# Designs tried in a protein design chat: VH-VL binders against UPF0246 protein Cphy_1568. Part 23

Target 1, 255 residues: UPF0246 protein Cphy_1568, of Lachnoclostridium phytofermentans (a9kqm9)
Amino acid sequence: MRIIISPAKKMVENIEALPVCGEPSFIDQTNQLLTYLKSLSYEEAKEIWNCNDQLATMNFERIASMNLKTKLTPAILSYQGIQYQYMAPEVLEKDQLEYIQEHLYILSGFYGILKPLDGVTAYRLEMQAKVNLSDKKDLYEFWGSLLYNKLREETDFILNLASKEYSKCIERYVTEDVRLVTCVFGERKGEKVIEKGTYAKMARGEMVRYMAEHKISTMSEVKKFDRLDFSYDENLSNETKLVFLKGESNVRDRK
Key: E = the ipSAE of ESMFold2; O = the ipSAE of OpenDDE; V2 = 0.75 times the mean of E and O plus 0.25 times the DockQ between their complexes.

## First folded at step 11 (VH-VL; framework fv_tixagevimab)

Design g6 (from e6 with heavy chain I52V, light chain D31N; at its last look DockQ between E and O 0.01; V2 from the best seeds 0.00; counts 0 for: pae O 12.5 > 2, placed apart)
Fold by ESMFold2, look of step 11:
Structure g6 (fold): chain C 255 residues (1-255), chain A 120 residues (1-120), chain B 109 residues (1-109)
Amino acid sequence: as target 1 above (255 residues)
Amino acid sequence: QMQLVQSGPEVKKPGTSVKVSCKASGFTFTRSAVQWVRQARGQRLEWIGWIVVGSGKTNYAQKFQERVTITRDMSTSTAYMELSSLRSEDTAVYYCAADLEYYSTSFDYWGQGTMVTVSS
Amino acid sequence: EIVLTQSPGTLSLSPGERATLSCRASQSVSNYYLAWYQQKPGQAPRLLIYYASDRATGIPDRFSGSGSGTDFTLTISRLEPEDFAVYYCQQYGSRPPYTFGQGTKVEIK
């Protein structure tokens, strides 16, 4: 089994809580993207980054000094945000960290796919960015089937905990010999399931932690997830979709 | 320890200038952006402008464009905000805030504030 | 310029109660550029929430942010004595100036 998760927009550097234990698998493609970004005017780069002038100015300067080989941070510690807060990778025990390093992949517009302890530098490039490199019109075309093929070489079962923006780069290429199963975290509203983005990110992080604590490797074990007041709903689920519903008390907590 | 320490309170006459300092410690100043906001008594926070420390590039709110200058001294890790042609309505607490290391979660670190009183 | 309107102006509650604070923008604001701050008398603002929903470092989980577009909410699930303060929303989108709401004062009933 392999687990895919999204990155985060915020990244930090110089965290020494865990070691760097590897190089991103597609560093050559990352170098191509870096060269492309360095070739852009400020206005072109700002459009690619889809950000305000303060951030664009800072990132334009970052690109000029960026070195993919120095001052590296383990990927799982570099990404910040509520998904990573609920995963809490800095407090994983040794055997839990070994599980994560074997089973977890972080998707990235810049690096493609990352193991948790791969060394990264901070960057800004979302998967939906309109990169026009050579004859590729966006990052989905740029990455093509490379990321899926990497996963396929290691597993026939992919658990999808990534947002749609990122999981599309895998889903588009999945073949009949690999099962892709998506976890959906939502709450019942009448006859429908409503996803709240913040709660979904919390649950995705907590699911990774849950799986590491229990060394989970099967879909039946994943179905037992019941943290953050979520529980598996058999009736809304199928072979490719596992639906977890938040309890009624949490709907009332919004009042 | 990450800190922003501002200069002390100022009492100024209308028509003069004030220059508020903001000294950074405990983080890489050259890789940060510093922003300035003010708050008059009982009023909302009002954004004045920012400086990207590495390049020295600035951006100012239109309201302040002709009267404000934001600078920095990288050797002392200090940012400055100078407001000229002071008026009584410029009486406020002036804050510096920093966005750390190009990642920016809005305003991560705040100075303690500098009270500027403009009276004649 | 994007105007942020907070409601209510004052929220009088007791410790242990749930507080719900609203921030409405005059035009759409990306969640990536919406933040919430706490300010106590004589102190600088403290960042609580960035990206509309993500807690800043060291902020307890009783604080949560939600919303999108023009309507954003800060929720404090169970008020503690130290939570009685003024709360501001802020946008820092692609067009200057960055703007703040007028504040919601959360006070002891």
Scores: ipSAE 0.272, ipTM 0.693, lowest interface PAE 4.7, mean pLDDT 88
Fold by OpenDDE, look of step 11:
Structure g6 (fold): chain C 255 residues (1-255), chain A 120 residues (1-120), chain B 109 residues (1-109)
Amino acid sequence: as target 1 above (255 residues)
Amino acid sequence: QMQLVQSGPEVKKPGTSVKVSCKASGFTFTRSAVQWVRQARGQRLEWIGWIVVGSGKTNYAQKFQERVTITRDMSTSTAYMELSSLRSEDTAVYYCAADLEYYSTSFDYWGQGTMVTVSS
Amino acid sequence: EIVLTQSPGTLSLSPGERATLSCRASQSVSNYYLAWYQQKPGQAPRLLIYYASDRATGIPDRFSGSGSGTDFTLTISRLEPEDFAVYYCQQYGSRPPYTFGQGTKVEIK
């Protein structure tokens, strides 16, 4: 089993944190992106980042001085956001860290795919960014099937805890020999399941922590997730989708 | 320019082995995968197997699992296909093909082919 | 093992005509893992299309790929004299073996 999650927009650099234990699998492609970004004008870069002037300036300066081999932070500790707050990687125990290092991957527009303890520098580049590089019109085309094939090489089961923006680069290429299961965290509204972004992010992070704490290896165990008032709904779920509803209890799954 | 250059034609007796080489140039061989395909005269392409150059991992078609060995030498950027216990039915042109990135699994580059003739 | 069946076996057309070649899989294959090759007599195959619909480098626009699941199509919008050849499909939508179709010969009428 491999678990995929989204990165966070905000990143911190902490070279005194846990040691870096690896290099991003596609560091050459990342270098290519970096070189491309360094070649851009401020206005061009700002357009790619789709952010305000303050952030654009900060990131522009960051890119200009960026070195992918120095001042590295473990990926899992670099990203800052609700998901990562609830994952709380900084307080994971050794065996839990080992678990996520083995099973968890972070998708990234800049790095493609990361292991938790891969060394990264702070960057800004969302997967949806319109990057025109090497006759590719965006990062989805740039990465192509590379990210999926990396996963495919390692597993026949992918648990998708990533947002659609990032999971798209994996979902598109799923083959018959691989089972991709997406977790949905939402609330029931009539016949619909509404997924609120904040709660979903919380739940995704918590799920990763849950899995690490219990060293989850099976889908049946994933279904037992019951944190943050979420519970598995069998009726809404299928072979490719696990639906967790907030505020509800599934008696069948708790027995 | 990216290319694969294969070894020359082979004439073999039944029961012997043949080893065909495929030398890559113009691209990063260590990041590629190389597949081997054969084609008898007037026949369809037949997949033999492939190797992931970086890891050395191989997979063979069931038909050839007992007789074929695919290897690579990263220092010389050369892939090899060895077929043992040759039969007359093994008479064919053997092709190697590679991609730029094995993760893409798109074999863009092909060798020129190596004719292997098995005859008594 | 996924079996690919191409049709027709032979397609006789004139230059300037549209060619439509079919490749059917015995089971569903991701459309992003289907390739088309062109082979001329005495030559190695040449990649035309990968990921079912993406043209390989240097391949003319008249070549296009489409399809998903079990049904894939290679279309040559307007045949050029140099397009008369045998065309093969290959699937890599699952783990090996990466099987080929039996080929379609496009010949001049």
Scores: ipSAE 0.006, ipTM 0.485, lowest interface PAE 12.5, mean pLDDT 90
ESMFold2 (binder alone), look of step 11: mean pLDDT 87; pTM 0.893

## First folded at step 12 (VH-VL; framework fv_tixagevimab)

Design i1 (from a6 with heavy chain T28D; at its last look DockQ between E and O 0.85; V2 from the best seeds 0.00; counts 0 for: pae E 2.9 > 2)
Fold by OpenDDE, look of step 12:
Structure i1 (fold): chain C 255 residues (1-255), chain A 119 residues (1-119), chain B 109 residues (1-109)
Amino acid sequence: as target 1 above (255 residues)
Amino acid sequence: QMQLVQSGPEVKKPGTSVKVSCKASGFDFTRSAVQWVRQARGQRLEWIGWIVVGSGKTNYAQKFQERVTITRDMSTSTAYMELSSLRSEDTAVYYCAADLEYSNSFDYWGQGTMVTVSS
Amino acid sequence: EIVLTQSPGTLSLSPGERATLSCRASQSVSDYYLAWYQQKPGQAPRLLIYYASDRATGIPDRFSGSGSGTDFTLTISRLEPEDFAVYYCQQYGSSPPYTFGQGTKVEIK
């Protein structure tokens, strides 16, 4: 089983907390993107980054001197946000860290796909970014099936905890021999399930921690997730979607 | 460990200038941005301006465009805010705050500097 | 410039109660550029929430941010005695000025 999650926009540099234990699988493609970004004007780069003037200015300066080989931070510690706060990778025990290193991947617009302990530097590039690189018009085309193929060669079961923007780069290439299951964290509103961004991010992070703590390897074990007042709903779920509802108490659905 | 330490209180006459300093420690100052904010007694926070430390690029609120200058010294990891043609209404506590690279948030604040303008 | 209007001006509550603070923008602001601060008397502001919904380091779980576009909300699920203070929102969107709201005072009933 492999787990995929989204990155965070905010990144920090921390070269001392945990050791870097690998290099991004597609570092050559990342270098290609870096070279492309270095060729852009400020206005062009700002448009691609889709950020404020402060961040654009800082990013522009960083890109000019960016080195992908120095001052690296483990990927899992570089991203900052509510998802990663609830995952709390900095307090994972040794065996839990080994679990996520084996099973967890972080999708990235800049790096493509990362293992938790891959060495990364701070960057700004969302998967949704519109880039004109070679014959490609966006990052979805740029990465193509590369990210999926990386997962496919390792597993026949992918648990999707990533946002739609990032999971698209995997979903569109799924083959019959691979089972992709997406987790949905929401609240019941009549016959509909409403996902609130904050709670979904919290739940995604907590799910990763839960899986690491219990060394989860099966779909049935994932269904037993019951943290943050979420519970599995069998009726709203299917072979490709696991629905967890907040504030629900259904003993039948938790068996 | 990461902190901003500002200069001490100032008492100034109308028409003069004041320069407040903000010294950073515990982080890479060269990869940060610094904003300056003031607050009169019992009043709301008021944005003055900001500087990107690496490039020295600045932007000021229109209200202060003609009177404020924000600078930085990378060798001493210190940001400065100078306000000229002081008026009584400039009496306030002045704060600096830092945004580290890619943070896009001002996590670190100075302790504030009281500036009093009186005849 | 973008004007932020906070409401209510003053919120009187008891410890243990839920506090809901609003910040409304005069025009749309990306949720990645909305922050909430807490300020106690005689102290500098403290960052609580960034990116509209992410908690700053060391901020308790009882604080949460939500919203998008022009409407943002800070929620304190259960007020603690130390939570009675003034709260400010700030936007730092596509371009300066990075304006603040006028603040909401949360006081003890």
Scores: ipSAE 0.217, ipTM 0.707, lowest interface PAE 2.5, mean pLDDT 91
Fold by ESMFold2, look of step 12:
Structure i1 (fold): chain C 255 residues (1-255), chain A 119 residues (1-119), chain B 109 residues (1-109)
Amino acid sequence: as target 1 above (255 residues)
Amino acid sequence: QMQLVQSGPEVKKPGTSVKVSCKASGFDFTRSAVQWVRQARGQRLEWIGWIVVGSGKTNYAQKFQERVTITRDMSTSTAYMELSSLRSEDTAVYYCAADLEYSNSFDYWGQGTMVTVSS
Amino acid sequence: EIVLTQSPGTLSLSPGERATLSCRASQSVSDYYLAWYQQKPGQAPRLLIYYASDRATGIPDRFSGSGSGTDFTLTISRLEPEDFAVYYCQQYGSSPPYTFGQGTKVEIK
């Protein structure tokens, strides 16, 4: 089993907490993207980053001086935000860290795919950014099947805890020999399941921690997740989708 | 610890200027942006402008554009806000705040500097 | 410029109650660019929430942010005595100025 998750926009340097234990698998592609970004005008780069002038100014300066070999932080500690707050990688025990290093991958528009302890430098480039390298029209085309093929070499079962923006880079290349299963975290509204983005991010982080604590490796074990008032709903789930509903057990009695 | 320490209170006459300092410690000042905000007694917070410390690039609210200058000294890790042609309605507490490491979150605030404009 | 309107102006509540504070923008704001602050008399603002929903360092989990576009909410799930203060939203996602709301005062009933 391999688990995919989204990155976050905020990144910090935290070199003193855990060691860096590897280099990103697609560092050569990252160098190509860096060269491309350095070739852009300020206005072109700001449009790609989709941010205010303060942040665009800061990132334009960062790209100009960026070095992919220095100021490295383990990927799992570098990303910040609500998903990573609920994952709480800094409180994982040694065996739980070993679990995530074996099973967890972080998707990145800039690095492609990352193991938790790969060394990264802070960047800004979202997977849906409208980059245009000469013969590639966006990052999905740029990465192609590379990221999926990396996962396929290691597993026939991918648990998707990433947002659609990021998981699309895997989903569009999935072959029949690999099972991709998406976890959905939502609330029932009539016949529909409504996802609230903030709670979905919390649950995705919590699921990673839950799986690391229990050394989960099977779909049946994943279905037992019951944190943050979520519980598995068999009726709304299918072979590619595990639905978890937020609410009391009495909600089920009102079917 | 990461902190911002501002200069002390100022009492000024109308028509003069004031320069408030904001000294950073415990973080890489050159990789930050600093915003300046003021608050008159009983009023809402009012944004004045920002500086990206590395380049020195600034942006000011239109209300202040012709009277404010935000600068920095990287050798002393200090940001400055100078407001000229002072008038009584400029009486307020002036704050600096820093956005570190490209986060666009202003985690660190100075203690505030009271500026009183009276004749 | 983007005008932020907070409601209600004042919330009178007891410790233990849930507080819900609203911030409405005159134009759409990316949730990447909205923050919430707490301010007590004589003190600088304290960052609670950035990017609409992410808690700042050291902020307890009873504080949560949500919303997008023009409508944003700060929730305090169970008020503690130390939470009685004025709360401001700030946007920094469109072109300057980085405007603040007028504040919501949360006071002891």
Scores: ipSAE 0.507, ipTM 0.806, lowest interface PAE 2.9, mean pLDDT 89
ESMFold2 (binder alone), look of step 12: mean pLDDT 89; pTM 0.904

Design i2 (from a6 with heavy chain N59Y; at its last look DockQ between E and O 0.62; V2 from the best seeds 0.00; counts 0 for: pae E 3.9 > 2)
Fold by ESMFold2, look of step 12:
Structure i2 (fold): chain C 255 residues (1-255), chain A 119 residues (1-119), chain B 109 residues (1-109)
Amino acid sequence: as target 1 above (255 residues)
Amino acid sequence: QMQLVQSGPEVKKPGTSVKVSCKASGFTFTRSAVQWVRQARGQRLEWIGWIVVGSGKTYYAQKFQERVTITRDMSTSTAYMELSSLRSEDTAVYYCAADLEYSNSFDYWGQGTMVTVSS
Amino acid sequence: EIVLTQSPGTLSLSPGERATLSCRASQSVSDYYLAWYQQKPGQAPRLLIYYASDRATGIPDRFSGSGSGTDFTLTISRLEPEDFAVYYCQQYGSSPPYTFGQGTKVEIK
């Protein structure tokens, strides 16, 4: 089994908790993207980042001085945000760390796909960015089937905990010999399931932690997830989608 | 430990200038932006301006653009905000805040500097 | 200029209750540029939420942010005595000036 998750926009340098262990699989493609980004004018780069002038100015400076080999942080510690807070990678026990290093991949517009302990530098490049490189009109075309092929060489079962923006890079290319299963974390509202983004991010991080703690390797074990008041709902699930529903226990205290 | 330490309180006469310092430690100052915010007694927070530390490029609220200068000294990891032509309405606590690693998330705030302008 | 309007101005609740604070923008603001701060008397603001929904380091999980576009919410799921404070939203969107809402004062009954 291999698990895919999304990156986060906020990234930090952190060299104190876990070692860097390895190089991103597609560092050559990352070098191509970096060279391309360095060739852009400020206005061209700002358009790709789709951001305000202050952020564009900072990232333009960052790209100009970026070195892919220095001041590296393990990918799993570099990304910040609610998903990564619930995963809490800095407190994993040795065997749990071994589990995620074997099973977990982080998707990235800049690096393609990352193992948790791959060394990264902070960047800004979202997967939907309209990069025009090597006759490719965007990053989805740039990465093509490379990311899926990497996973296919290692597993016939992919558990998808990534957002749609990122999982599209894998979903587009899935072949008959690989099972891709998406976890959905939602809340029942009448007869419909409503997914609240913040709760979904919490649950995705917690699922990774849950799987590491129990060394999960099968879909039946994944279905037993019950953290954060979620539980598996068989009626709403199918062969490619595991639906987890949050209970009705989140009522405000009265006094 | 990551922190911002601001200069001490100032008492100024109208028409003069004040320069508040904001010293960073425990993080890479050159990979941050610093914003300056003020708060008069009992009032809301008011944004003054921002500096991208690496380039020195500044962005000011229009209200302050003719009177404020934000600078930095990369060798001492210190940002500065100077407000000129002081008026009694400028009496406020002035704060600096910095982001972490170009994150545009203002995790670090200075303790505040009380600037009092009295006639 | 993007104006942020917070409501209510004052929120009076008992410990243990859920607090819901609103921040409405005059124009659409990307989640990436929306933050919430807590400020207690005599103290600097403290970052609670960045990017509309991501909790800052050290912030208890009873604090959560949500919303998009022009309508953003800070929720405190179960008020504690130490949550008595003023709460501000800030946007730093497409162009300056960056602006704060006028604040919501949370009073513990």
Scores: ipSAE 0.407, ipTM 0.777, lowest interface PAE 3.9, mean pLDDT 88
Fold by OpenDDE, look of step 12:
Structure i2 (fold): chain C 255 residues (1-255), chain A 119 residues (1-119), chain B 109 residues (1-109)
Amino acid sequence: as target 1 above (255 residues)
Amino acid sequence: QMQLVQSGPEVKKPGTSVKVSCKASGFTFTRSAVQWVRQARGQRLEWIGWIVVGSGKTYYAQKFQERVTITRDMSTSTAYMELSSLRSEDTAVYYCAADLEYSNSFDYWGQGTMVTVSS
Amino acid sequence: EIVLTQSPGTLSLSPGERATLSCRASQSVSDYYLAWYQQKPGQAPRLLIYYASDRATGIPDRFSGSGSGTDFTLTISRLEPEDFAVYYCQQYGSSPPYTFGQGTKVEIK
């Protein structure tokens, strides 16, 4: 089993907390992206980032001074946000860290796909960014099936805890020999399930921690997740979607 | 460990200038942005401007753009805010705040510098 | 310029109660760049929430941020004695000036 999650928008440098234990699988493609970004004028880059002048200035400076080989931080400690706060990687025990190193991948617009202890530098590049590189018009085209193929080489079961924007780069290439299961964390509103971004991020992080704590390896075990007032709903779920509802209890599914 | 230390209090006459310093330590200053904010007694926070440390590019509120200059010295990891043509209404506590890695999240704040303008 | 209006001006509550603070923008603000700060008398502001909903380092989970567009909310699920202070919102995702709201004072009832 492999677990995929989204990156956070905010990144920090922390070169002392945990050692870097690997290099991003597609560092050459990342270098290609960096080279491309460094070749752009300010106006061209600003257009790609689709942001105001102040933000573009910061991003432009970041890219101009970026070095992918120095001052690296383990990926799992570099990202900051609600999801990663609830995952709390900094307090994981040794065996739990080993679990996520084996099973967890972080999707990234800049790096493609990361293991938790891959060395990374801070960047700002969302998967939705429109780039014009090597006849590709966006990062989805740029990465193509590379990220999925990396996962396919390792597993026939992918648990998707990533947002749609990032999981899209995996979903579109899924083959019959691989089972992709997406977790949905929401609230019941009549006959519909509404996902609130904040709670979904919390739940995704907590799920990863839960899985690491219990060394989860099966879908049946994932269904037993019951933290943060979430509970599995069998009726709303299917072979490709696990629905967890907040504020409800399902005795049958918790057995 | 990560902190901003500002210069001491200032007492100035109207029409003069004041320059407040903000020294960073414990993080990579060259990959940060620093904003300056002031607050008069019992009043709301007021945004003055900010600087992208790496490029030195500045942005000012229109209210201050004719009187304020924000600079940085990368060798000493220090940001500066100079306000000229001081008026009594400029009496306030001035704060610097910095983000990290251009995150545009200002986690770190100086302790504040009281600037008093009186005749 | 974007004007941020906070409400209420003063919120009188007891420890243990839920506090809900509003920040409304005169025009749409990217939720990527909406922050909440706490300020106690004689102290510098402290970052609580960034990117509208992410907690800053060391901030207790009783603090949460939500909202998008023109309406943002800071929630304190259960007030602690140390939470009585003034709270400010700030936007910095659009054009300067990155003006703060006028603040909401949370005081003991």
Scores: ipSAE 0.480, ipTM 0.818, lowest interface PAE 1.4, mean pLDDT 92
ESMFold2 (binder alone), look of step 12: mean pLDDT 89; pTM 0.914

